# VH-VL binders against q86l99r1233to1411, part 8

Target 1, 179 residues: q86l99r1233to1411
Amino acid sequence: SNKESLPFRRDVIEKVINHLRENSLDTEGIFRLSGNMESVRGIVKSFAHGEPNLSFEVHNISNALKHYLRSLDPPLIPYEFFLMLLDARKNEDAETIRNIFWKIPSDNRVVLTLLVDLMVKISENSNVNKMNSKNLSIVFGPTILKPRTPTLDRMALMTETQLQCGIIQTFIEDFHYIF

## First folded at step 18 (VH-VL)

Design k1
Fold by ESMFold2 at other seeds, look of step 19:
Structure k1 (fold): chain C 179 residues (1-179), chain A 122 residues (1-122), chain B 107 residues (1-107)
Amino acid sequence: as target 1 above (179 residues)
Amino acid sequence: EVQLVESGGGLVQPGRSLRLSCAASGYDFEDYAMHWVRQAPGKGLEWVSAISWNEGYIDYADSVEGRFTISRDNAKNSLYLQMNSLRAEDTAVYYCAKDMGEDKYGSGFDYWGQGTLVTVSS
Amino acid sequence: DIQMTQSPSSLSASVGDRVTITCRASQSISSYLAWYQQKPGKAPKLLIYAASSLQSGVPSRFSGSGSGTDFTLTISSLQPEDVATYYCQQYDDYPWTFGQGTKVEIK
């Protein structure tokens, strides 16, 4: 059975990101280690309802955020930006990536800025939490930057995935230039 | 209730092919990475192959690379393993395993199927 | 490839005994390690993930510890139903690898 898409709720995402910024920077494997599946499902439902329940162990919250963001339709980075961002990344053109970022709708830009800032803070503490910019890019690339119609070509899919991760890695490593 | 059910095992001659299937239920299959793990008779566990939630990462053990192909159909909640050019050393029980995680960085296997036996012998 | 070495290969203990199984990785795997229990003719069952996190529905007599290269599974009071083979497994880097197993028997 196909999973139902979830609505974009800026206020919910902001609360969750702020909670993680306060509670996860010292957590080993944050966003990489899993939470309890039943808890994560319940937390995602609370996000979709607009009343986030954050009274859970931090890995359940981080995993719920990942699953919520992946279930958004349209995604956090709207579909219209997918090909242009991938092309800019393919050409290693950070200036064009910055220009494209500033064309994204303002609500999405605010949330994306908070999310990438959280990833920057986590990566700066990677000696403790073991999550560097590459690790985080693998977690978030396909989660927030998606094509409207996935390719069936295996080689093209591999290339797209590498580019999706590369864009998020660029956001983290060049944060102050792009954002 | 999470359930994984493998099928497609059997007795085959070396050089032949088999296709294993795994039917998943009780969770959002499309959200998680999936793996095949095998166990030769009287031996330990050997990881065979992985596929991420979106199929963007696929990997194989060296012993099967080029001969085996992992795939998934998220609309059918199904995982597959196409096994070509089978050898005697491929004889094992093959398990379908759900990853706790989604991407290449999985988190271990929280649910397993019952396994399907593949015997490669003349 | 990351090699996982379990010790001992087998052990016998009495009901109520504390049982300890050790797993050593050939390189640091941080806390990216799982423990499984497998009974004859059955699929493996997850006991511990992330080195020390207890899976839902697993009895509290099971615990895991360690980080880096040295890991331990402890059964605080062995029960008759704990007769099984136990495997550690690293998930830090591909290929994912298992220890050779530790068979636990009751005297």
Scores: ipSAE 0.729, ipTM 0.903, lowest interface PAE 1.6, mean pLDDT 93
Fold by ESMFold2 at other seeds, last read:
Structure k1 (fold): chain C 179 residues (1-179), chain A 122 residues (1-122), chain B 107 residues (1-107)
Amino acid sequence: as target 1 above (179 residues)
Amino acid sequence: EVQLVESGGGLVQPGRSLRLSCAASGYDFEDYAMHWVRQAPGKGLEWVSAISWNEGYIDYADSVEGRFTISRDNAKNSLYLQMNSLRAEDTAVYYCAKDMGEDKYGSGFDYWGQGTLVTVSS
Amino acid sequence: DIQMTQSPSSLSASVGDRVTITCRASQSISSYLAWYQQKPGKAPKLLIYAASSLQSGVPSRFSGSGSGTDFTLTISSLQPEDVATYYCQQYDDYPWTFGQGTKVEIK
């Protein structure tokens, strides 16, 4: 990675998610359509400094959140949970996924709950915003669930990506059971 | 300033190979999907291949599938296209294009290189 | 594959004229449509993304509209530097596809 990792700021992420909950549920292509690169970069910087600037068009805010979450090290779902979650997904074992979720540190769980609840609300309005659970899972899978050391095997990387997306899709579709 | 600089084009005989490179600067290359787009002389634009930010999604136009391989090296801010079994119909200017997005979805190509010419003829 | 059909294939207009170029998709692509300008001998340049969003640094005389299958690029007052070929492109589904281009010239 040529880019420095950013600090995890729970309070910032909560403000951004709440802003998006109020402003994005009927926005076509939310989290799929891009924002202006320079605006997004500036907004991410404001997140990292603890003073989020949300006076931007909504696609710039949603993209800044994606980029910020991608830049966290450790990621939102800490590295030690990666293999357990992928294995539970392979076995289609939602009970084990729920049990693993509740072992995640409490600050991370709160943020995950808010983020996935936002995704649930977006997906429930997908006839308007065009973003169903599958679409959102593709956006967020590799962003928030990553291995400590990515595989160099091309085929294994593709399989891991499919499982990462599947876990997020399970979070969205089984939200009330898991969270 | 965002810059994309292609290299590696040239004149080759049918059936031979070329490797194109694209050097990127002025943005966080590792955060974005990258594409190759080509334009045959006097013709329109044709999408060739895509690679996502983390390499978890790769795709090709049917006309090049099995012959071309897209790759990236995020440490070197570089995109590549290995072109094998070249045919006359592969003759084109090849552009390196930055996606505005990161994954298999996208929002169009906000920056383009100036292109490198590949000519395949006897 | 999603076919993108542009109209007209070419046009001539006077400086100051309002110019419109249309693009039709063979199926709904929502708003997942970009417009590019390619001046002679140069690489394409993004004008419009998401059907109607103006890219940074693009003059405000350019605008885009439409959703679903029918899209329009408008140049409100044609300038000499707008001589170019214009392409629409869908990014809804792979393979991504371009329209065949519209060549714009000054009379």
Scores: ipSAE 0.761, ipTM 0.909, lowest interface PAE 1.4, mean pLDDT 93
Fold by ESMFold2 at other seeds, last read:
Structure k1 (fold): chain C 179 residues (1-179), chain A 122 residues (1-122), chain B 107 residues (1-107)
Amino acid sequence: as target 1 above (179 residues)
Amino acid sequence: EVQLVESGGGLVQPGRSLRLSCAASGYDFEDYAMHWVRQAPGKGLEWVSAISWNEGYIDYADSVEGRFTISRDNAKNSLYLQMNSLRAEDTAVYYCAKDMGEDKYGSGFDYWGQGTLVTVSS
Amino acid sequence: DIQMTQSPSSLSASVGDRVTITCRASQSISSYLAWYQQKPGKAPKLLIYAASSLQSGVPSRFSGSGSGTDFTLTISSLQPEDVATYYCQQYDDYPWTFGQGTKVEIK
């Protein structure tokens, strides 16, 4: 319950993403299907310690990446960018989304670029893996883009979630324009 | 050890309300979606409601929509079901269930509570 | 709604027998299917997820197979402790739905 935040380790995330790029593009339900909870927990600990253990079935690795990214504080997209990205998405303004992306700190931008590039490659093979840009945006939206203080209003929270997913979907679909 | 402990069931008249609680321990409750699943006496399993890890997705079976409200308190590792305007057809054992997944997509229920009986009768 | 049709509704078999339970979805659900065991008066217990993945702590005599619309749970050698009702469940789309159950008994 009082889960500790985990340190941002760019080198670990790059290694994990490269592993997934090599091993997951043909995997049905990648990032959607769950892994074994105990295995995933152990793998996340290995990420946090800087020594990623990738000797597991691919769904355990993909789920560990999701849980690791969720545990970052601040998140991969720092808190100060949350409201401006949501507003830009509400206005369907990809140019503003691009401008905001390039203001993100460089280490975060590198990792975000690698992560979204992986999602692009997965979505290009969605006939096989069943994970299109919308599917991936649902998985990653709230995981990497979140407010410092969550709203207490349920309807507002559902609207925010839709916008968070929409931003990630825009990243995937307009990758070469934004990144 | 993962534990899910439901409470709040009982015998009530039609039209009344009950609030079910589920206390979770032994895992990071805040990371996973949670569900309510019910089973009428001698019958099969029926999914009732889902809530995602961040509460950004909530859904209900048609039979309970508008009457039941699912909620969670991640700080207290607790799941709730507010059940209003109860009907005889709502008579069942209610289970809280941990999803293996986190968002609206899931992978099934790897852990279940013991269930709490709700009986709605005149 | 995705209907899950489970067969048979009940069966009786001897200790050591191979037992097969089938589950058919009304539309393709890919591999998004789980199998549960429920003993009388107890909560369900996960056996199989993702159609064929064995849950931790579940004996290897249990196995699952299938994809799309047709799925099978197999108990390779029935044991006395396997007396229970077994349910399949799809998690492809909401509402999530269960098969009606298969009661397994020993002769």
Scores: ipSAE 0.757, ipTM 0.908, lowest interface PAE 1.4, mean pLDDT 93
Fold by ESMFold2 at other seeds, fold request of step 21:
Structure k1 (fold): chain C 179 residues (1-179), chain A 122 residues (1-122), chain B 107 residues (1-107)
Amino acid sequence: as target 1 above (179 residues)
Amino acid sequence: EVQLVESGGGLVQPGRSLRLSCAASGYDFEDYAMHWVRQAPGKGLEWVSAISWNEGYIDYADSVEGRFTISRDNAKNSLYLQMNSLRAEDTAVYYCAKDMGEDKYGSGFDYWGQGTLVTVSS
Amino acid sequence: DIQMTQSPSSLSASVGDRVTITCRASQSISSYLAWYQQKPGKAPKLLIYAASSLQSGVPSRFSGSGSGTDFTLTISSLQPEDVATYYCQQYDDYPWTFGQGTKVEIK
């Protein structure tokens, strides 16, 4: 990575998710459509400093959240859970996915629950916003679930990406069972 | 501030290869999808290939599939296009283009390089 | 593949005129459309993304509208520096495709 990792700020992420829950459920292409790059960069800085600036068009806020989450090290789902979750997804084992979720540290679990609940709400309104569970999983899979040591094999990387997306899709579709 | 600088174009015979490079600066290259777009002399724009921020999605136009390979090196802020079995129809200015988005969905191209000319002729 | 059809292929207008360029998609692309301006010998420049969002640094006389299959780029008061070729481009599904272009000239 050529850029610095950002600090995990649970309180900031909660404020951003609450803002999006109030303002994004009927927004077409939310999390898929981009915002202005310079605005997004400035907003990400405000998240990292604990002073979230939410006075922007909603796509700038949603994109800033994605970029902020991507910049966390360790990621929102800590590295030690990566292989366990991929294996559980390969086996189509939602019970094991649920068990792994409840082992994740408490602060991360709270943020994950809020984030996935937002994705559930968005997907329930997909006739308006055009973002179903599969669309959201493609956006968030590699963003929040990362290996400590990325594979350099292209075919393995494509398979990992599909599994990462599948895990997030499972979180959304089986939310009430897992969370 | 944002700069995309292509290199590696030139005059080559049909059937030969070229490798294009694109050096990126002024933004977090590793966060965005990248594309190659080409424009034949006097003609319109044609999308050539895409690669997602994490390389988990790669795609090609039918006209180049199997002959061209897109790649990126996030540590070097660089995008590449390996062009094999070149044909006269591949003659174009090749642009390195930054996607506004990260994944396979994308959001259009907010920054473009100056382009590098590839001429395929005897 | 999603075909993008621009109209007109060229136009000539006076300084100060309101100019419209249309772009029609062969299937719904929601709002996943961009407009570019390209001057001779230069790379394309993004004007509008997401059908109607104005890119930073683009003059406010440019605007975009539409959703689904029908899209419009409007220049509210044509200026001499707006002489260029304009392209629409969909990014709903691969392959991403451009319209044929609209060449705008001043009389």
Scores: ipSAE 0.727, ipTM 0.900, lowest interface PAE 1.5, mean pLDDT 93

Design k1
Fold by ESMFold2, fold request of step 21:
Structure k1 (fold): chain C 179 residues (1-179), chain A 122 residues (1-122), chain B 107 residues (1-107)
Amino acid sequence: as target 1 above (179 residues)
Amino acid sequence: EVQLVESGGGLVQPGRSLRLSCAASGYDFEDYAMHWVRQAPGKGLEWVSAISWNEGYIDYADSVEGRFTISRDNAKNSLYLQMNSLRAEDTAVYYCAKDMGEDKYGSGFDYWGQGTLVTVSS
Amino acid sequence: DIQMTQSPSSLSASVGDRVTITCRASQSISSYLAWYQQKPGKAPKLLIYAASSLQSGVPSRFSGSGSGTDFTLTISSLQPEDVATYYCQQYDDYPWTFGQGTKVEIK
């Protein structure tokens, strides 16, 4: 709201995810631990320009990806899918979640598949990196699945956040069924 | 330059209320979790409350649960603490603290305000 | 709740001395540990995050080490401006908790 939204750049996101696949699977607290704020801001700017600068310590790159995805408008999962996915999660309906995923535009689906596959690989090495599917879902839920108009009710915000996290957790845990 | 400026402290009687404010500048306030941390005179630090970037996670220390309410207004870059039913043991300097992280996880507090003193005495 | 125990409670050392402060957690907190410096009448300042990562603008004489339950803050060569109270803080689980502090003075 107080900052400029960023354009969706599929090619940039693919490069960043591929870099993280090669450099982050053994990293303790990946996506949970923070980076240096000034470095992260500069890296996000490089993503927005289409020239990702990946010559930084891995936590700065992972945090830059989170902040870049959060700055997308529309978000990685377009707004029109928000209520459908939350309702399907509320009903614990993985089949409906799968059906909704396949309605998402093709470029967004490709990026989402790469991102969730990265999360699957991280979670499979959680004995080393300490990031299981629940941990990753807390990081990515509200980042990539957002309402067009946030609710003003505090209890509803907390419930929505839990459902947003649950969708991402379902994507990770049921990856081979959904994707 | 990151700045956090607290206000609203003062001398109050037990059982009364105060509302603390924290004005943030120099960073994208809406991207980060925010906390209140307090320090009684001559004592150590005590975490009081947290609120995530999107307000989807809120938590309190047991000593203040049910009496204090944390809130934020991202459009105004402001953090608040409503303190009801104040007790003598709530006497402290209250710090507004920026989390390095965004959600309920974090990496510690990279910036702090200078604090505002709350004194609760009869 | 996770208890954080610092040692020592206070120390005095000469300029140039190597100073070590320890912090023990009551259960494993992985590397989710920060160190702060607080000078009298001032707010705390972050020194170290993630147990060993040096915050921007902090002098390189400060370093952190440890994982699990046992952590150290080291000042390789104590300077007059390092007179302060130092706190460790875990951020593994809520409530977040601090050690009781270590006051460092110059002899």
Scores: ipSAE 0.756, ipTM 0.909, lowest interface PAE 1.5, mean pLDDT 93
Fold by ESMFold2, fold request of step 21:
Structure k1 (fold): chain C 179 residues (1-179), chain A 122 residues (1-122), chain B 107 residues (1-107)
Amino acid sequence: as target 1 above (179 residues)
Amino acid sequence: EVQLVESGGGLVQPGRSLRLSCAASGYDFEDYAMHWVRQAPGKGLEWVSAISWNEGYIDYADSVEGRFTISRDNAKNSLYLQMNSLRAEDTAVYYCAKDMGEDKYGSGFDYWGQGTLVTVSS
Amino acid sequence: DIQMTQSPSSLSASVGDRVTITCRASQSISSYLAWYQQKPGKAPKLLIYAASSLQSGVPSRFSGSGSGTDFTLTISSLQPEDVATYYCQQYDDYPWTFGQGTKVEIK
């Protein structure tokens, strides 16, 4: 990686998710449409400093959250859960996915629950915002779930990406069972 | 300052191969999807290929699928286009384009290189 | 594939004139549309993204509007440096497609 990792700040992520929950449910293309790159970079820095600056148009804030979560090391779903979740997804085993989720450290589980709850709320209004569970899973799959040791094989990368997205889609669609 | 610098263009005979490179600087290259877009002399713009930030999604225009291969090296901040079995209709300026987004969805191209000319002629 | 049709194909206008370019998609693309300016011999430059959002550093005389199938780029007061070809581009679905372009000239 050519980029420095950012610290996991639960309090910052909670504030950003709450802001988006209040301001984004009617926003077309939320998490899909991009923001201005320089604005997004500045907002991400404010997250890393622990003092989130949310005085921006909502697409800049949603994009800053995506970039912040992508920059976490370890990721929101810690590395040790990657292979287990992918294997459970290959077998279409939602019960095992649920059991693995509850082994994730508690601070990460709280943030993940808030994030997926936001995605559920967005998807429930998808006739307005155009973002269903599949759309959101493509955005968040590789962002929050990644391997400790990346594969060098291109076909394996594409398969892993499909499984990463599938896990997030399962989280959204089976939210009440898993969470 | 964001910069995209294409290289590797030139004159080549039909049926031959050519490899284009694009060197990126001034932004976190590994965070964004990248594309190739081409423009035949005196014509409009044509999308050629896309690659997502993590290489998990790759796609091609029908006219080049099976002949062209997009790739990236995030450690080198570089995008590539391997062009095999070149045809006269592949003659164009090839632009390296930064997507505003990261995944297969994208949001359009906020930065472009100046382009590199590929001429396929006998 | 989603076809993008621009109108007009070319136009001439005087400095200070309001210029309007339209772009129609063959199916709804929501707001997933960008506008580019390309000056002769230069690479394209982003003007508008998400149908109506002005890119940083673009003069405020440029604006975009529309959603669904019908989109408009407006130059409120044409300047000599706005002589260029303008392209719309959808990014709703692959393959991404461009309009054929609108050439803008000064009378």
Scores: ipSAE 0.781, ipTM 0.914, lowest interface PAE 1.3, mean pLDDT 93
Fold by ESMFold2 at other seeds, look of step 18:
Structure k1 (fold): chain C 179 residues (1-179), chain A 122 residues (1-122), chain B 107 residues (1-107)
Amino acid sequence: as target 1 above (179 residues)
Amino acid sequence: EVQLVESGGGLVQPGRSLRLSCAASGYDFEDYAMHWVRQAPGKGLEWVSAISWNEGYIDYADSVEGRFTISRDNAKNSLYLQMNSLRAEDTAVYYCAKDMGEDKYGSGFDYWGQGTLVTVSS
Amino acid sequence: DIQMTQSPSSLSASVGDRVTITCRASQSISSYLAWYQQKPGKAPKLLIYAASSLQSGVPSRFSGSGSGTDFTLTISSLQPEDVATYYCQQYDDYPWTFGQGTKVEIK
């Protein structure tokens, strides 16, 4: 990675998610379509500084959230939960996934709950916005659930990506059971 | 300034191999999907292959699957295309292209290299 | 595969004319469509993404419209530097596919 990590700011993420909840549920391709790269960079810096600038077109805000979450170290789902979540997904074990979620530190759980609730709301309106649970899982899987050390084997990496996406899809589809 | 620079093109005989490289600069290469797109002389554009930001999704056009391998090295800001079992119909200018997006989805190619010519002929 | 059909294959117009190029997809692609301009010997240049969003640095005389299967690129007032081949490209589903191109010339 050539990029600097960014600090976790719970209150910033809450403001951004609330903004998107109010402004993005009818937006076609939200989280899938990209924004302007220079605008997204500037917005991400405002998040990291603790003063989120939300006076932008909604695709720039959604992309800034994705890039901000990707730049966190440790990630939103801390590294120690990676392997156990992947194993629980591989076994299709939603009860174990729920048990692991409740062991995640409280600030991370609150943010993750708000983020997945936003994804649930988006997916419930997918007839308009075209973003179902599978689409959202592809966007967010590797973004928020990452191994501490990059996987070297290419085939293993592709399998891991499928499992990462599957965990997020489970979060969305089984939201009320898990959260 | 975003810059993509391809290298490795040339004249080769059918059945041989060639490796293309693309050096990226001026943006966070590791955050974006990358693609190869080719254009046969006097013809239109053909998408060849994609690789996601984290390498977790890779795909190929049917015409090259099994013969070409896309890869990236995020530490070196570099994209590669290993081309094996080359055929006359692979003759084209090969462009590396930056996706505006990160994963298997996309929003278009906002930056392109100038291309490298591959000619496959006896 | 999603087939993209451009119309016309070529056109000739005067400086200042409004130029319209159409692109039809063989199935719905929502708004997941881009337009590119390519001059001879040069790489393509992105004009429009997401069917209607103008890329940074592209003159405002270019615009895109449409959703689903029917899409349009419009040049409101053709300029000499707009002589090029224009391609549409869908990015809804793999393999990604381009239209065959529309060559635009000045009368």
Scores: ipSAE 0.735, ipTM 0.903, lowest interface PAE 1.5, mean pLDDT 93
Fold by ESMFold2 at other seeds, fold request of step 21:
Structure k1 (fold): chain C 179 residues (1-179), chain A 122 residues (1-122), chain B 107 residues (1-107)
Amino acid sequence: as target 1 above (179 residues)
Amino acid sequence: EVQLVESGGGLVQPGRSLRLSCAASGYDFEDYAMHWVRQAPGKGLEWVSAISWNEGYIDYADSVEGRFTISRDNAKNSLYLQMNSLRAEDTAVYYCAKDMGEDKYGSGFDYWGQGTLVTVSS
Amino acid sequence: DIQMTQSPSSLSASVGDRVTITCRASQSISSYLAWYQQKPGKAPKLLIYAASSLQSGVPSRFSGSGSGTDFTLTISSLQPEDVATYYCQQYDDYPWTFGQGTKVEIK
């Protein structure tokens, strides 16, 4: 990575998610469509400094959230949970996924719950916003669930990416069971 | 500010290989998907290949799949296209293009290089 | 593959005229469409993304509209510097595909 990791700021993420809950449920392509690169960069810096600037068009804010979450080290789901979640997903074992979720540190769990609840609300309105659970899982899988050491094998990387997306899709579709 | 500079084009015989490079600057290269797009002389634009920010999604046009390999080196801010078994119909200007997005979805190409010409001819 | 049919292939108009270029997708692509301008010997330049969003630095005389299958690029008042070939492109599904282009000239 050529850029510095960003600090985990639970209060900032909560503000951004709450803003999106109020402003994005009817937005076509939310989290899929891009924003303006310079605006997104500036918004991400405001998140990192703890003073989120949300006075922007909604796609700039949703993209800033994605970029911010991607820049966290450790990621929102800490590294030690990566392999066990992927294995549970490979076995299609939602019970084990639930058990692993509840072992994640409490601040991370609170943010995950808010984020996945937002994705549930978006997906429930997918006839309007065009973003179903699969679409959202592709956006958020590699963003919040990452290995400590990325594989260099292309086929293994593609398989891991599919499993990362599958875990997020499970979070959305089985929200009330897991969370 | 944003600059994309392609290199590695030239005149080659059918069946041979070339490797194209694209040097990126002025933005956080590792945050965005990257693409190759080509334009045969006097013709329109054709999408060739995509690679996501984390390399977790890679795809190719049917006409080049199995012969071309896209790759990136985020530490060097560089995109590559390995072009094997070249054919006359691969003759084109090859553009390096920055996606506005990061994953397989994307949002179109907000920045393009000036292109590098590949001519495949006996 | 999603076919993008662009019309007309070329047009000639006077400075100040309203110019309209259309693009039709072979299936619904929602709003996942971009418009590019390409001047001779140069790389394409993004004008419009998401069917109707104007890229930074693009003059406001350019606008895009449409959703689903039918899309339009409008130049409200043609200027001499707008002489170029214009392309639409869908990014709903791979392979991403372009229209065949519309060459705009001044008469």
Scores: ipSAE 0.745, ipTM 0.906, lowest interface PAE 1.5, mean pLDDT 93

